# Designs tried in a protein design chat: VHH binders against q9p7d3. Part 41

Target 1, 295 residues: q9p7d3
Amino acid sequence: MSVITQAQEIPTVAANPDFNYEGDPIIIQLCDRDTVFELSRDQLLGLPESILMCLFPRGLLLDYEIQECQLTQRPLIFQTADFDPSLLQYILNYFQMAENRTANDEIALSPPPPSFPGKCGIILLKEDIEFFILPPISPTTNIAIEVSPNDLLKLKQRVAQRLLQQKKIFDCLHLENSTSEGSAEKNLVRMLCYSGFHEDDEWKRRIQEPHRACITSVTLTNLDFSADQGPVSDPEYFPVYHKLLLFWQKPARKCWWDSSTSITYNGIEFATWVRRVWTLELAVLGANTYETAAV
Below, E stands for the ipSAE of ESMFold2; O stands for the ipSAE of OpenDDE; V2 stands for 0.75 times the mean of E and O plus 0.25 times the DockQ between their complexes.

## First folded at step 15 (VHH)

Design W8 (framework vhh_6fv0_2; at its last look DockQ between E and O 0.51; V2 from the best seeds 0.00; counts 0 for: pae E 2.4 > 2)
Fold by OpenDDE, look of step 15:
Structure W8 (fold): chain B 295 residues (1-295), chain A 124 residues (1-124)
Amino acid sequence: as target 1 above (295 residues)
Amino acid sequence: QVQLQESGGGLVQPGGSLRLSCAASGFTFSDYVMNWVRQAPEKGLEWVSTISWYGGSTSYKDSVKGRFTVSRDNAKNTLYLQMNSLKPEDAAQYYCAASYWEYPDYTPEEYDYRGQGTQVTVSS
């Protein structure tokens, strides 16, 4: 069971604000599995905390490491934890694009919310799905039917494939017309849609984790309060805005179990359990990390 | 209508124990992270403890670690706080609070729902 670790109160990647890097751009190499990523110090520090936590679960004293590398004349290479390189590439590309747009004044918060600390907000929504397959119980013996490791692997693969085909972000919430308008799920969707998501949005990346019964999905979007021609007139507009600010560099999580489903394999029905964990975080471009303390 | 009703507060001597309960209604209890917060006289609201949706994770303020235990019964829509070895500094109005999201740093302003509280007094 993946221990839902509480977000640390301290930054996962710690930097010393007193370090002056003027005139010497520092390029960091991140080794993630078999892929090497190059990024600047600022790019690394600008990544969502939730992602940094995945990359560096033990934390990173970035400037300390930089200094040590300089003193020892060793390459500035950091080994990350196991993280899908395609996800990381997607995230890095997205942030790079956002930075470029911001630099050209092409992306601006429209309308700019009051006291927003930056020029551009990026919302990260991540899903981790863990799924479990339970063997059926024999009605005659009341004992669990033995499943071979090979068959179990095949079953897991089949379940994973099914989950990978579920591309729509909000389908898992099972919103029906009969669902109360004030339900938590509807409020969640409303909040995200006010932020720039669409009800029919799909996961931009959805992958199966290697050697784990886990599906990880990520979608990034620009913060856009203008997405709905009416959020300003909605009494929930202001509350949504404030709530989103709470996610600034502080990833929030939501965990729930889906209703049990079944998979049939070789004529036998297996019960499947799915646990979903959503992580929501707001990243702000152009905001000085020092200004975040004032909000 | 959403309701959180705290109970179990009272007067105890230092070193004594109390068990607080919070009865929830009007919302899906298991959809929310549950929290205990407290407010002492002339002090602000402070976070005490958190328990995740299904009880798999718990967290505590440092000053209450080892003395307080949070638990929940989703079948009964009830949150509990077992308080042992109570100290005078634990005296406060204790509130049950619910949050749909789990935040890294809980503050009273971030909660979706909060009860009316129950008074805990610790005195010789």
Scores: ipSAE 0.726, ipTM 0.885, lowest interface PAE 0.6, mean pLDDT 86
Fold by ESMFold2, look of step 15:
Structure W8 (fold): chain B 295 residues (1-295), chain A 124 residues (1-124)
Amino acid sequence: as target 1 above (295 residues)
Amino acid sequence: QVQLQESGGGLVQPGGSLRLSCAASGFTFSDYVMNWVRQAPEKGLEWVSTISWYGGSTSYKDSVKGRFTVSRDNAKNTLYLQMNSLKPEDAAQYYCAASYWEYPDYTPEEYDYRGQGTQVTVSS
């Protein structure tokens, strides 16, 4: 009942839904590293909130900036935070194709049920890895073994190559070590596989960040309503996509560590620690305006 | 069997302090984000504080920021809430809650486990 006791977060990119810009389409230029991306206002606002947080970690007042540029007749150009351009291109292409499908009233592979708040669902799964190489303690000096900066760089490159080759999305969850059918990891995989993922899916994009001990992976997939049809005899079955609506414009994060690997260099075994962060988000295209008017 | 058992509630004067504890069992504690939530009589559930899996990130409701401190000890499977400078409006049943995901804000469906609570009363 009280708004003061529970506040909702402000969207990263703020825009006024009542604005309609007459004349030529508004073209926005995003400068991301050495790459310039051109997109419309609607294309920018349609990106997942998790991606907008990566591009504009301090937020953006989009319609204010558009109106200032129109008044002063200056180009509408924004510098993004550091985000890999190949990942951004993949994401932009995916959403453009999905928007074209919904704009042309094309039938999706599995049409949404009436209770779904739009025409198309897109699931974003992102993995951010930061890895660390820990020199062992020398038994003769009782201090960490010295590694030259050049050797450390070579060692990091070898670890990154091994991590890049681990392409299957779900292998990092170590499901074979769980004996429980109700484990949190198994429930996560089940939810995703009933939503359009396949157990053996590989990351669509998986790249090492330049000059860092970091790997970023992204997969987008269409929400597949036919993947979870439920038992034929249970009319009260609750389809999994209702759980996915918890992630609609609300990116959720899971973080864990993996220390199960090591690497040998010059006859010395180095421990490798991997910190993984998953981000899960649902985007909904073609939302019903009647539903958006409800409070 | 999953259990969350809160303790440390009681009666305190305005401006006083209390330290709440929550003992967890039946699940891998370090895999979960931990939360403190509270409920005054005949009121809805109100989020108070969140602490990440290893304590690297904490957040607080604006009205308690600077007065409350959340912490966790993963070796003891225990969540803590240090409450200082208590006000009458802080009086409530305080619950420990666990979630698998870290969310920007929480709805009741996003808490996977919740305890039975411990009562905090603030009166002169």
Scores: ipSAE 0.437, ipTM 0.746, lowest interface PAE 2.4, mean pLDDT 81
ESMFold2 (binder alone), look of step 15: mean pLDDT 81; pTM 0.820

## First folded at step 16 (VHH)

Design X1 (framework vhh_7pa5_2; at its last look DockQ between E and O 0.37; V2 from the best seeds 0.00; counts 0 for: pae E 3.9 > 2)
Fold by OpenDDE, look of step 16:
Structure X1 (fold): chain B 295 residues (1-295), chain A 125 residues (1-125)
Amino acid sequence: as target 1 above (295 residues)
Amino acid sequence: QVQLVESGGGMVQPGGSLRLSCAASGFRFSDYVMNWVRRAPGKGPEWVSTISWEGGSTSYADSVKGRFTISRDNAKNTLYLQMNSLKPEDTALYYCAASYWEYPDYSLPYEYDYWGQGTQVTVSS
């Protein structure tokens, strides 16, 4: 397989592999909104790139900052960007559990795929929704109906509530479309199901962002090669697997719009446009980041 | 059947310009991130440029930044590459490729779902 020559982007959180510190593990405090999280240097570096991008959109020279804090005898406190603390807690807990299981050899990839670089794989799927309410046009005047700010707020809240009730991950992909266009979505679902998702899976976390017409959802799952993949002789099996490995520390995105959500308020139907952005990433425990180039 | 057909290649002198086109059919063009990849003689494939689904985001290899411009017309199912200030080093077979996902980098062939047959660009005095 020929590698396409491209410069690798610098990771969001830059660390010095030769960084040496003496003593107990370095404990970092992350301040996220009104919540403080404690985690080790290694734990921070082990988080998915997509999450690190959310926490540190300007990047972080981690080891430099650690050294500066030590030299100045300041606490190791880092301020994150705005990120829902409940989501972060979910992610941190999940990785901690996975690490513990891996350390105790409780997680076994059976059968391990060829050339899998680690002991455990974790798949991160994130959805970012932004939704917009369109003003209805009066059938009588052919003019957009004015909506008061208060009513608009109520409408937004109603739409948000509806979206929050949509818990199934794959419902938004409208898989019933038998057209060639439906093939891409079907392939997406297939790929994810091969990796350990199920068609009826739900978002593990789904929250509305404060004071925004935005909803963020996250689900983590362990990579499971034993999932119902159909016959082993499926010619699409290997291609799907290889594609999955492309997400290793390389978050991929998919964006699309849908207008399937409408609300009725005071007898008037409001159309809603929903922008959906999926982020998919594979994290591998027990592997070195430099090994991704060899796949 | 999915098809990507490149055109617009040819021979040009250094400093010259070419505009490549890629006509897509057999799939919903707007559902895919579109890419240009080139392969020079004796070298491996090199990513050149990427454009997002609606054209809101573009990226370029360092070797072509400031000289090449990627664009798309979803109504026409067509991808474009405007190449200015061409150099002998730009000589290659240029491929149009479609990706369902947007990746931070396109370093592997499997990051592309569909490929064209390529169009030859030769920059020579």
Scores: ipSAE 0.800, ipTM 0.916, lowest interface PAE 0.5, mean pLDDT 87
Fold by ESMFold2, look of step 16:
Parts: sequence; C-alpha cells; structure tokens
Structure X1 (fold): chain B 295 residues (1-295), chain A 125 residues (1-125)
Amino acid sequence: as target 1 above (295 residues)
Amino acid sequence: QVQLVESGGGMVQPGGSLRLSCAASGFRFSDYVMNWVRRAPGKGPEWVSTISWEGGSTSYADSVKGRFTISRDNAKNTLYLQMNSLKPEDTALYYCAASYWEYPDYSLPYEYDYWGQGTQVTVSS
C-alpha cells in the first residue's frame, strides 16, 4: 500500500504556544558546516519557511528541544543540514536589520497599507542550479569518451565560472524571445518589479557549492507597496501585496532545464545541461507592538 | 498562441470510467506544472490533481484519491486524467490548467497561467 498524505499545514520548525519563557530571550546555537550561528528563538521562527526546510529537512520540535535542554542542562545547539553558511549569514543579517528598523519605530519610505498583516514584507527569491557535462559519444566505439578526473574538474570550473558571471536575476528567462505580452514569464517579472525588484537586479549572493556542480543564489528585497497605489481608472488592477500574501510562509517553486551550451576542451565539444529551481516566498515581519509614528 | 484543448468527456453511468486528454501548444510544456480543475454546477473551481514538470510527483484532492490518475507525456505535449469508479458528484466541466510555479497548497486561490475551455463529464444513472 502506498501512503498518500494530504498536505498538512505544519511548520518545519514547530513552536508550542503553551510555553512562556520568562526573562531574557532564549539563545540557540546552530552548527552549519562547522560555522556556529547564535540567534534567538524568535529569530529562528521568523526565518522564511523555505530556508527552515533547507536547515531542518526532517523538521525541528523547537520548544520540545528547548524544554529538554533546560531540564538536562544541555546547551541549546542544533546541527543543520548542508546549507552554505555565507547564505545563512546574509539572510540572518537581512532579517536582523529589518527587525531593528521596525523595533525602533522607523518610518518606512513605502509604508504598508492597514490591510497588510505586519510592519514590512520581505520577498525571498532563490535559485538552485545543477549543471552537468556530458562527454560526447565516440563515433568509432559508440560509447562515451573517457575524460580524466583532472580534465573534468577543469571543465566543471569553467562552466561554473560562466554561470557565476551571469549575475542578473531575470536574464535566464530570456523574455525577448516571447511575443506574448501576457506570457507567464513576463507576468512573473512584472509582478516582482512592481513589488520591489528592478529588471536589471543582480543576485545579492551567488555561490558555487564546494565539491559539487551546483550554484545557489539568494536575493532578499523589501516589499514595495507603491504598486498598490495604482491608477484608479484600471478596474482590473489588483494590489500586488494581496497576490504575495498567498506565499506567506508557503514557498512556491519552479523547475526547468535551461538551454544547454557547449564547451570545447582539447578539441572535443562537450554538451552542458543546466537545471534550475526557483523558490519564491514572502516573509512578514512585525508585531502588534510596532506602530508608525508621524514625524 | 497558447492553446490547451481538452477532450474525452461524455456521459457515463456511476462506477464507470473516462479518460481525459489535454493537448498543449504555444509554450514549452515541460516547464509547467499541469493541473486538472473542475467546476461543478453552481460551484466555483475545484482543484482535482497536479503533476510536476517531469511527472515525478503527483497530488490529488481527497475526493478523488485512489480513483483518478494524472499523467503526462512531455514528448507529445499531452496531459491525461484517468477517472475510474465515477460518482454523480464528479459531474463537472473539467479544465486543463498550467502553472509556472509548483504551489504548496493548490486549494488556495492561486492564479493559473493558462487554461483550456473544458470538457464536460456527466455521471448519471
């Protein structure tokens, strides 16, 4: 019998609302590839769900673990799954800066409308690339040619460098090849650009994974509410933040094979294949204690 | 021009079977998550089933699990829905829909990027 489970709305890092922690904030240590990160319980719970799934793919019963550690006097330290520490640092810094702005009652340049459930929105866009180099089939032996491990490493490094240099977020969609104004790709870019991206934006972080043919890129941006002030004469205008709220703690992803290119090495042409996965998520930061003050 | 054309609908008695097809053109079919959505009389759209880009994972609404099977053939740009053990409550206009994103919960009112015009399925004794 195959077990088919309905999607359940259980967060990757589960909190127990019955626990009330008196005193100073609970500080947690995360061990990620030998880098230790310190963060509060609330900072961990505030990370995007897509990032929590990367760190804890089997989930984490956070308040249960905190209670067990307090009972046994163990340090609050958890091992994460394999995730690049420079990406985690970027994400943590971004959310800390956003928290500082809202905690200090700073007036946002584009303040959220009253119907928005928090003080600011943060859009996460992430790209995961896997690339493959396929040796050609020899016409005389009808089998793939043999490539030395050292030559394969050089080939992989050259492909990786080309991909790393392609820093513009939207170039991989090749929008100039579409004749339709309403294509899904154009509508995606339009939605993101109305919400805080610019068409020529570059990835804020773009890294090659160590010892793998993989590249990971992340950009965080503040949700811009200016599009929700759209022209009153357009009856079909729908405020962008309403669309993005559907992704609040519910990441969406898309996967496609990019056009393969070739690379020539020692007179032999190698095909390259690129598989891309994008992840889109909205984080909402803020609490009922944040108020916008007039200046 | 994007086009999704459903076929294979009709009338069938309870307990019967139908196989729906959806022919796609005008876009790169393999880049899209494909969906079946139905609209019963007097009701709004109801998500039925979803299949990933390469066909590696499928999901179904609770009301059809075990009775319906979604599949796709990327070489033929065609989506299928095998419907077995049909019930009167399965009577609806069935739409083929494409989404650029794979969503975590298709019960939410996400916008699908492309829609067909639908094929009618009627289950009546």
Scores: ipSAE 0.306, ipTM 0.711, lowest interface PAE 3.9, mean pLDDT 81
ESMFold2 (binder alone), look of step 16: mean pLDDT 84; pTM 0.854

Design X2 (framework vhh_7pa5_2; at its last look DockQ between E and O 0.74; V2 from the best seeds 0.50)
Fold by OpenDDE, look of step 16:
Structure X2 (fold): chain B 295 residues (1-295), chain A 125 residues (1-125)
Amino acid sequence: as target 1 above (295 residues)
Amino acid sequence: QVQLVESGGGMVQPGGSLRLSCAASGFRFSDYVMNWVRRAPGKGPEWVSYISWYGGSTSYADSVKGRFTISRDNAKNTLYLQMNSLKPEDTALYYCAASYWEYPDYSFPEEYDYWGQGTQVTVSS
């Protein structure tokens, strides 16, 4: 199949494939806010690219830094950008569990097909919400109503709380729309449901960012190969996991706005605009980054 | 029915300019990132440029960087490609392609949900 020519991007965390370290596993300390995480070099490199982008927005020459630390006898400590430690902990734990299962050959329920480049697939779905409250206009004066800073803070808090209570992943997609415009969302849900999600799934983590009108949510799931049963007789059938392979270490994003959230404060209705950014990525355990080019 | 209709192609001399348009219908245009992809005779498809949902991000292939400008008008459901300083190597069939997802790698045709029929651009003396 003819591939569209495009420049390759450098990964966020760059490693030297020829890096050889003899001895004990290299343990790295990640400082994220007030929390320190310990993980191996390989564990760090195995994290989703989208997460690495959050942790290291300026990139990281990992092996260079490791070497420098060794030469100077400094501890292997890296500062991350601002990222919720509870989210990171969730992600790390999930991957660790998956690795353990893979290592012990316990992944018996949905073995990957021979064409799959690894032993296990993990799907990461992340949502970043930023919301804005619009000033109301007085019906009598046709002038924007002034809201005190304190009241604005309260309003933001209320909006955040409302959003935090929206736990269902797919509720925001307004699937009731049967028009052609709603087809993309339906297809998205279909794809995800065939890959291991369920229509009623909830965000596993949903947190408000400190001091920001922002909510970050994350859900990880194992790729379920058994759900992808299409008509074998259709030569044009494209398995969902093949499509998801396009997301391997290549996070896909979707952005849209909605104004479905409103709040009433002191008898006044406030309109709220919500920007939603979804990130979808596939992580493959048991495969190396170089195999991505073969897809 | 989803339609992408390219226009604005033609024959131009080296150093000349063309402006391509892609009229979209049958879907919510603003929900898709838009791309230009071209195919030269005897060559495989080449990604040319992309623009995000609301025009906040753009990207170009190295071969066209500095010469081509991608833009969109969501109110008109139209994608544009301004091509300046055209070269013979720019001769190709130019396709408009829509993707629901923004991908970092546009090398796979499967990433695109909708395609136009293409408009021919020929750069020749």
Scores: ipSAE 0.262, ipTM 0.648, lowest interface PAE 1.6, mean pLDDT 86
Fold by ESMFold2, look of step 16:
Structure X2 (fold): chain B 295 residues (1-295), chain A 125 residues (1-125)
Amino acid sequence: as target 1 above (295 residues)
Amino acid sequence: QVQLVESGGGMVQPGGSLRLSCAASGFRFSDYVMNWVRRAPGKGPEWVSYISWYGGSTSYADSVKGRFTISRDNAKNTLYLQMNSLKPEDTALYYCAASYWEYPDYSFPEEYDYWGQGTQVTVSS
């Protein structure tokens, strides 16, 4: 099928593609809660689009702001939206280390094939949880059992602790309950494990947001081209990284409800509903910017 | 077996209305975002509209905005497109399509996991 005509979304951080032809070392400060991060224009533009959406949900006209900063002598400082600074530090460090390896021309154990549009790939997987506790319906009154606000707070704290301890990335998909090899959940895990994940991987960062019934988890991993050992003789087989290129600069989201967790409090079993949003994105280092439209 | 079956197409005069339906089976419908895509005679495919898993987010091509309304009923595993104020330019084969992921745009056919066979809409003077 031909490419489908649709108006393209603009990037969250808009930049002039011709900017910085002089190798200008423009340094930007990001204020994220009580933490200030310093990074170059190129480092900011190199972050995954999904992370830029978290930092600047209303967008950022970066090169316009740089020009206005130079004209008005104002500091090049941006306030980010509410994003956990430890997560941002993990992401920045990961990309810095990957850029250092690429700049040093280190021989990759899993070199990219010629059709890959860059020197290395980094897979971002992020989970955002919002959770809710549902009191059971009384069989006598046919209405929900009332729970005191203080008891509800304690119950929420216990649910949060249990969710934080569920460290394995893929457990929430309940693959052992699937009866079909073609299930969407199994296909997702297969794709990621052929790309550098392992079935028993744990989240590299998993935190509860302050004062909210929300948990955020992030893992970054290197795209591993040698892990895809599928049967190349199959006429319908394509290497998994081809599917991952669909996520290049186009973060994809999956949202679902997970009601498999329950909790007992004072002899009463409470259903727990968990709304999960996964975000998947591929970052490509050393890419030719003009070829992003031809995936 | 995964199936997406469109219905509700037909011939209408300009200014008329049609309601397209897409019946889904063989997969968990609520896990998928849904799209309508159309192909006019002699033209390439054009994205028409999108709806998120539970209907909380919708988007429309500029050419149909304000005239078309996408909706879904997850209890009935059915996607709908209400088409009002139809124009001859709306004449096309209309497909429903499912995607496991919500992408920022759906310009690559590989981003769609399942396609219907389409229903013809003809708007003639």
Scores: ipSAE 0.577, ipTM 0.822, lowest interface PAE 1.4, mean pLDDT 83
ESMFold2 (binder alone), look of step 16: mean pLDDT 84; pTM 0.862

Design X3 (framework vhh_7pa5_2; at its last look DockQ between E and O 0.49; V2 from the best seeds 0.36)
Fold by ESMFold2, look of step 16:
Structure X3 (fold): chain B 295 residues (1-295), chain A 125 residues (1-125)
Amino acid sequence: as target 1 above (295 residues)
Amino acid sequence: QVQLVESGGGMVQPGGSLRLSCAASGFRFSDYVMNWVRRAPGKGPEWVSTISWYSGSTSYADSVKGRFTISRDNAKNTLYLQMNSLKPEDTALYYCAASYWEYPDWSLPEEYDYWGQGTQVTVSS
């Protein structure tokens, strides 16, 4: 099968490719909690689709809003959904630095081959943790013990602190406990490490959401074409960047539960359950330029 | 070895119902997003429905919404497709497919890690 028919989904932030803006760049203000971010139309459209879905879960008709604001002389300001501003700042800074390097014709970490559709690839890996604390069942009452709201808050803080300290990206996959060398988890780590990650990498940003049993982590890295050589003796080797192009503007998600730990508080052992969701996406800077310049 | 074995296909009158099953083995079923894909005679494959690894997250092609229901039983490693109000255009070979990742659309064969051999559904009088 070469192509499977499905209706194409509308992008989260829709732009009109027929519109052409002359003059100074269109500048947009995003209000994210108590922080205002300023970015151009192109910077907004260049963010990973997974991040745009977090910022605008109901979507945004960007060029319609731009034209409406111009006609009515209103400021171009949008309120985002609830997303941690420190994570957004990290992402915006990363893309700005990559854009600056590309604009200055600086050498990327590894120059892309001619078949790559842009000048630079950026891999987003994001982890969303939701954790749950289950009080033990009292042997006397056969019901869960009561935990006061203040004690529950302290328990959540301790669990969050423990999870925040687990900074290594791949430790949660428990690779050492796998009895299969070809396990899906091992293959995932191999793919990422051939793409620019290292097995001992730590999350670049890892934060606890305010007053919630949630932790969000993000790492951005440059797609590394130098690892594309693979073992010379492997006839099935396929350059990893071809696999990553499946994720270009198409964020993929993986979810699993981890119940391997517990926490002791005031002499009582509480079970902890951790739901993890990973999001993997490839962003490509300078797309379409190689289409006209390639041989 | 990974196996996906579809069953429950057959002939049915228009307006009838059919329930497909897919028995999975050789992988951790609960770690995979499960799909149904169909191929009608003389046409290319068409994505039908997806169910994620957690409850309540299902999606359907517009052509089957409201008529088909996808479900899974992780304890039995089994995927189901309940097909109601069947139409002649539903005639196709129906494949069970598994993916480690949940993709926003299912347009590329490389997004599916494992495929069954399919079960035939024929809707005619």
Scores: ipSAE 0.519, ipTM 0.799, lowest interface PAE 1.9, mean pLDDT 83
Fold by OpenDDE, look of step 16:
Structure X3 (fold): chain B 295 residues (1-295), chain A 125 residues (1-125)
Amino acid sequence: as target 1 above (295 residues)
Amino acid sequence: QVQLVESGGGMVQPGGSLRLSCAASGFRFSDYVMNWVRRAPGKGPEWVSTISWYSGSTSYADSVKGRFTISRDNAKNTLYLQMNSLKPEDTALYYCAASYWEYPDWSLPEEYDYWGQGTQVTVSS
């Protein structure tokens, strides 16, 4: 029986399952830019892997660090990488609310099926946009038009503002123009809509990164198990939670490039290339992180 | 209609080389992560290699790392696998598979969006 050792991806935040803390919950302080967040060890470990990767791109030996702090009588303070504090706050609040609901058996309207490894599923969808402005070529000289750094900055800001106004999650998929080749995007939207999203949903958070031509957006939603009761007549209908389980602590990414955004400055049209990276992940509350290996 | 057609398989002696090709049609090839997966007799599917969309980022199973090279030509809608220093344990049916999503661990996903029919690679003295 060749144990296909599914190389268990080493979690970004490594914890020792045998590490038993006696007493009160261990409270950790996360320093993110100028904001300090407090959360328990368990709360930290319960965050989506994709978010933990953003916070700790070099990884974190959590229990080791906790032990060292205790031995040296240092406060449990960890510095994160650069991550927008408002995004983190949104995520933390959402998970806290979900945990509270779960603890009170108030997880609302659609209990998970018996095969679901936890009590609640949370879907995380994140978008990272990076955009580039290309200088136009002069029709007379056949040379790229020089743009001053100051003007370039203004142009970038204009593009950013346009992108920030695009609040609908699915607008970027251009579903109306989807030929047979657009089937993947349609399937994506279908999957997400069956999972708890709506076609007209907007990003819950959408921010421009400081000093970067980047926009980060995040939305969380609860997995809706009731959506699996769709019409039997649709041959494309599938229990969506089975598919989403593939994303449990295993964030999946998708990348798109588009040049649909253009800006005019001083009568000159500038082409803009936009790279969109989506990250999709399922978080499961009430499940042991070690059980992910069995799926 | 979506099609993935593998070619380049055959019989080779240990230490030999083969180059597999996969011709894709019926979908936007450049928007998909492309993969090689193999199935040896009596064994389950084994992920071999992956190449991403734009960055050309590549990944390999430990069993083939340093010996195999995955590449793609988006203009030709073709995926390649250069296999060097072939071993008897590399004997398998090799499949080209397309994935819409990029996963951090390619050994985990058993379901791909599109599959080829496979090409047989046999390494034998």
Scores: ipSAE 0.122, ipTM 0.575, lowest interface PAE 1.9, mean pLDDT 85
ESMFold2 (binder alone), look of step 16: mean pLDDT 84; pTM 0.857

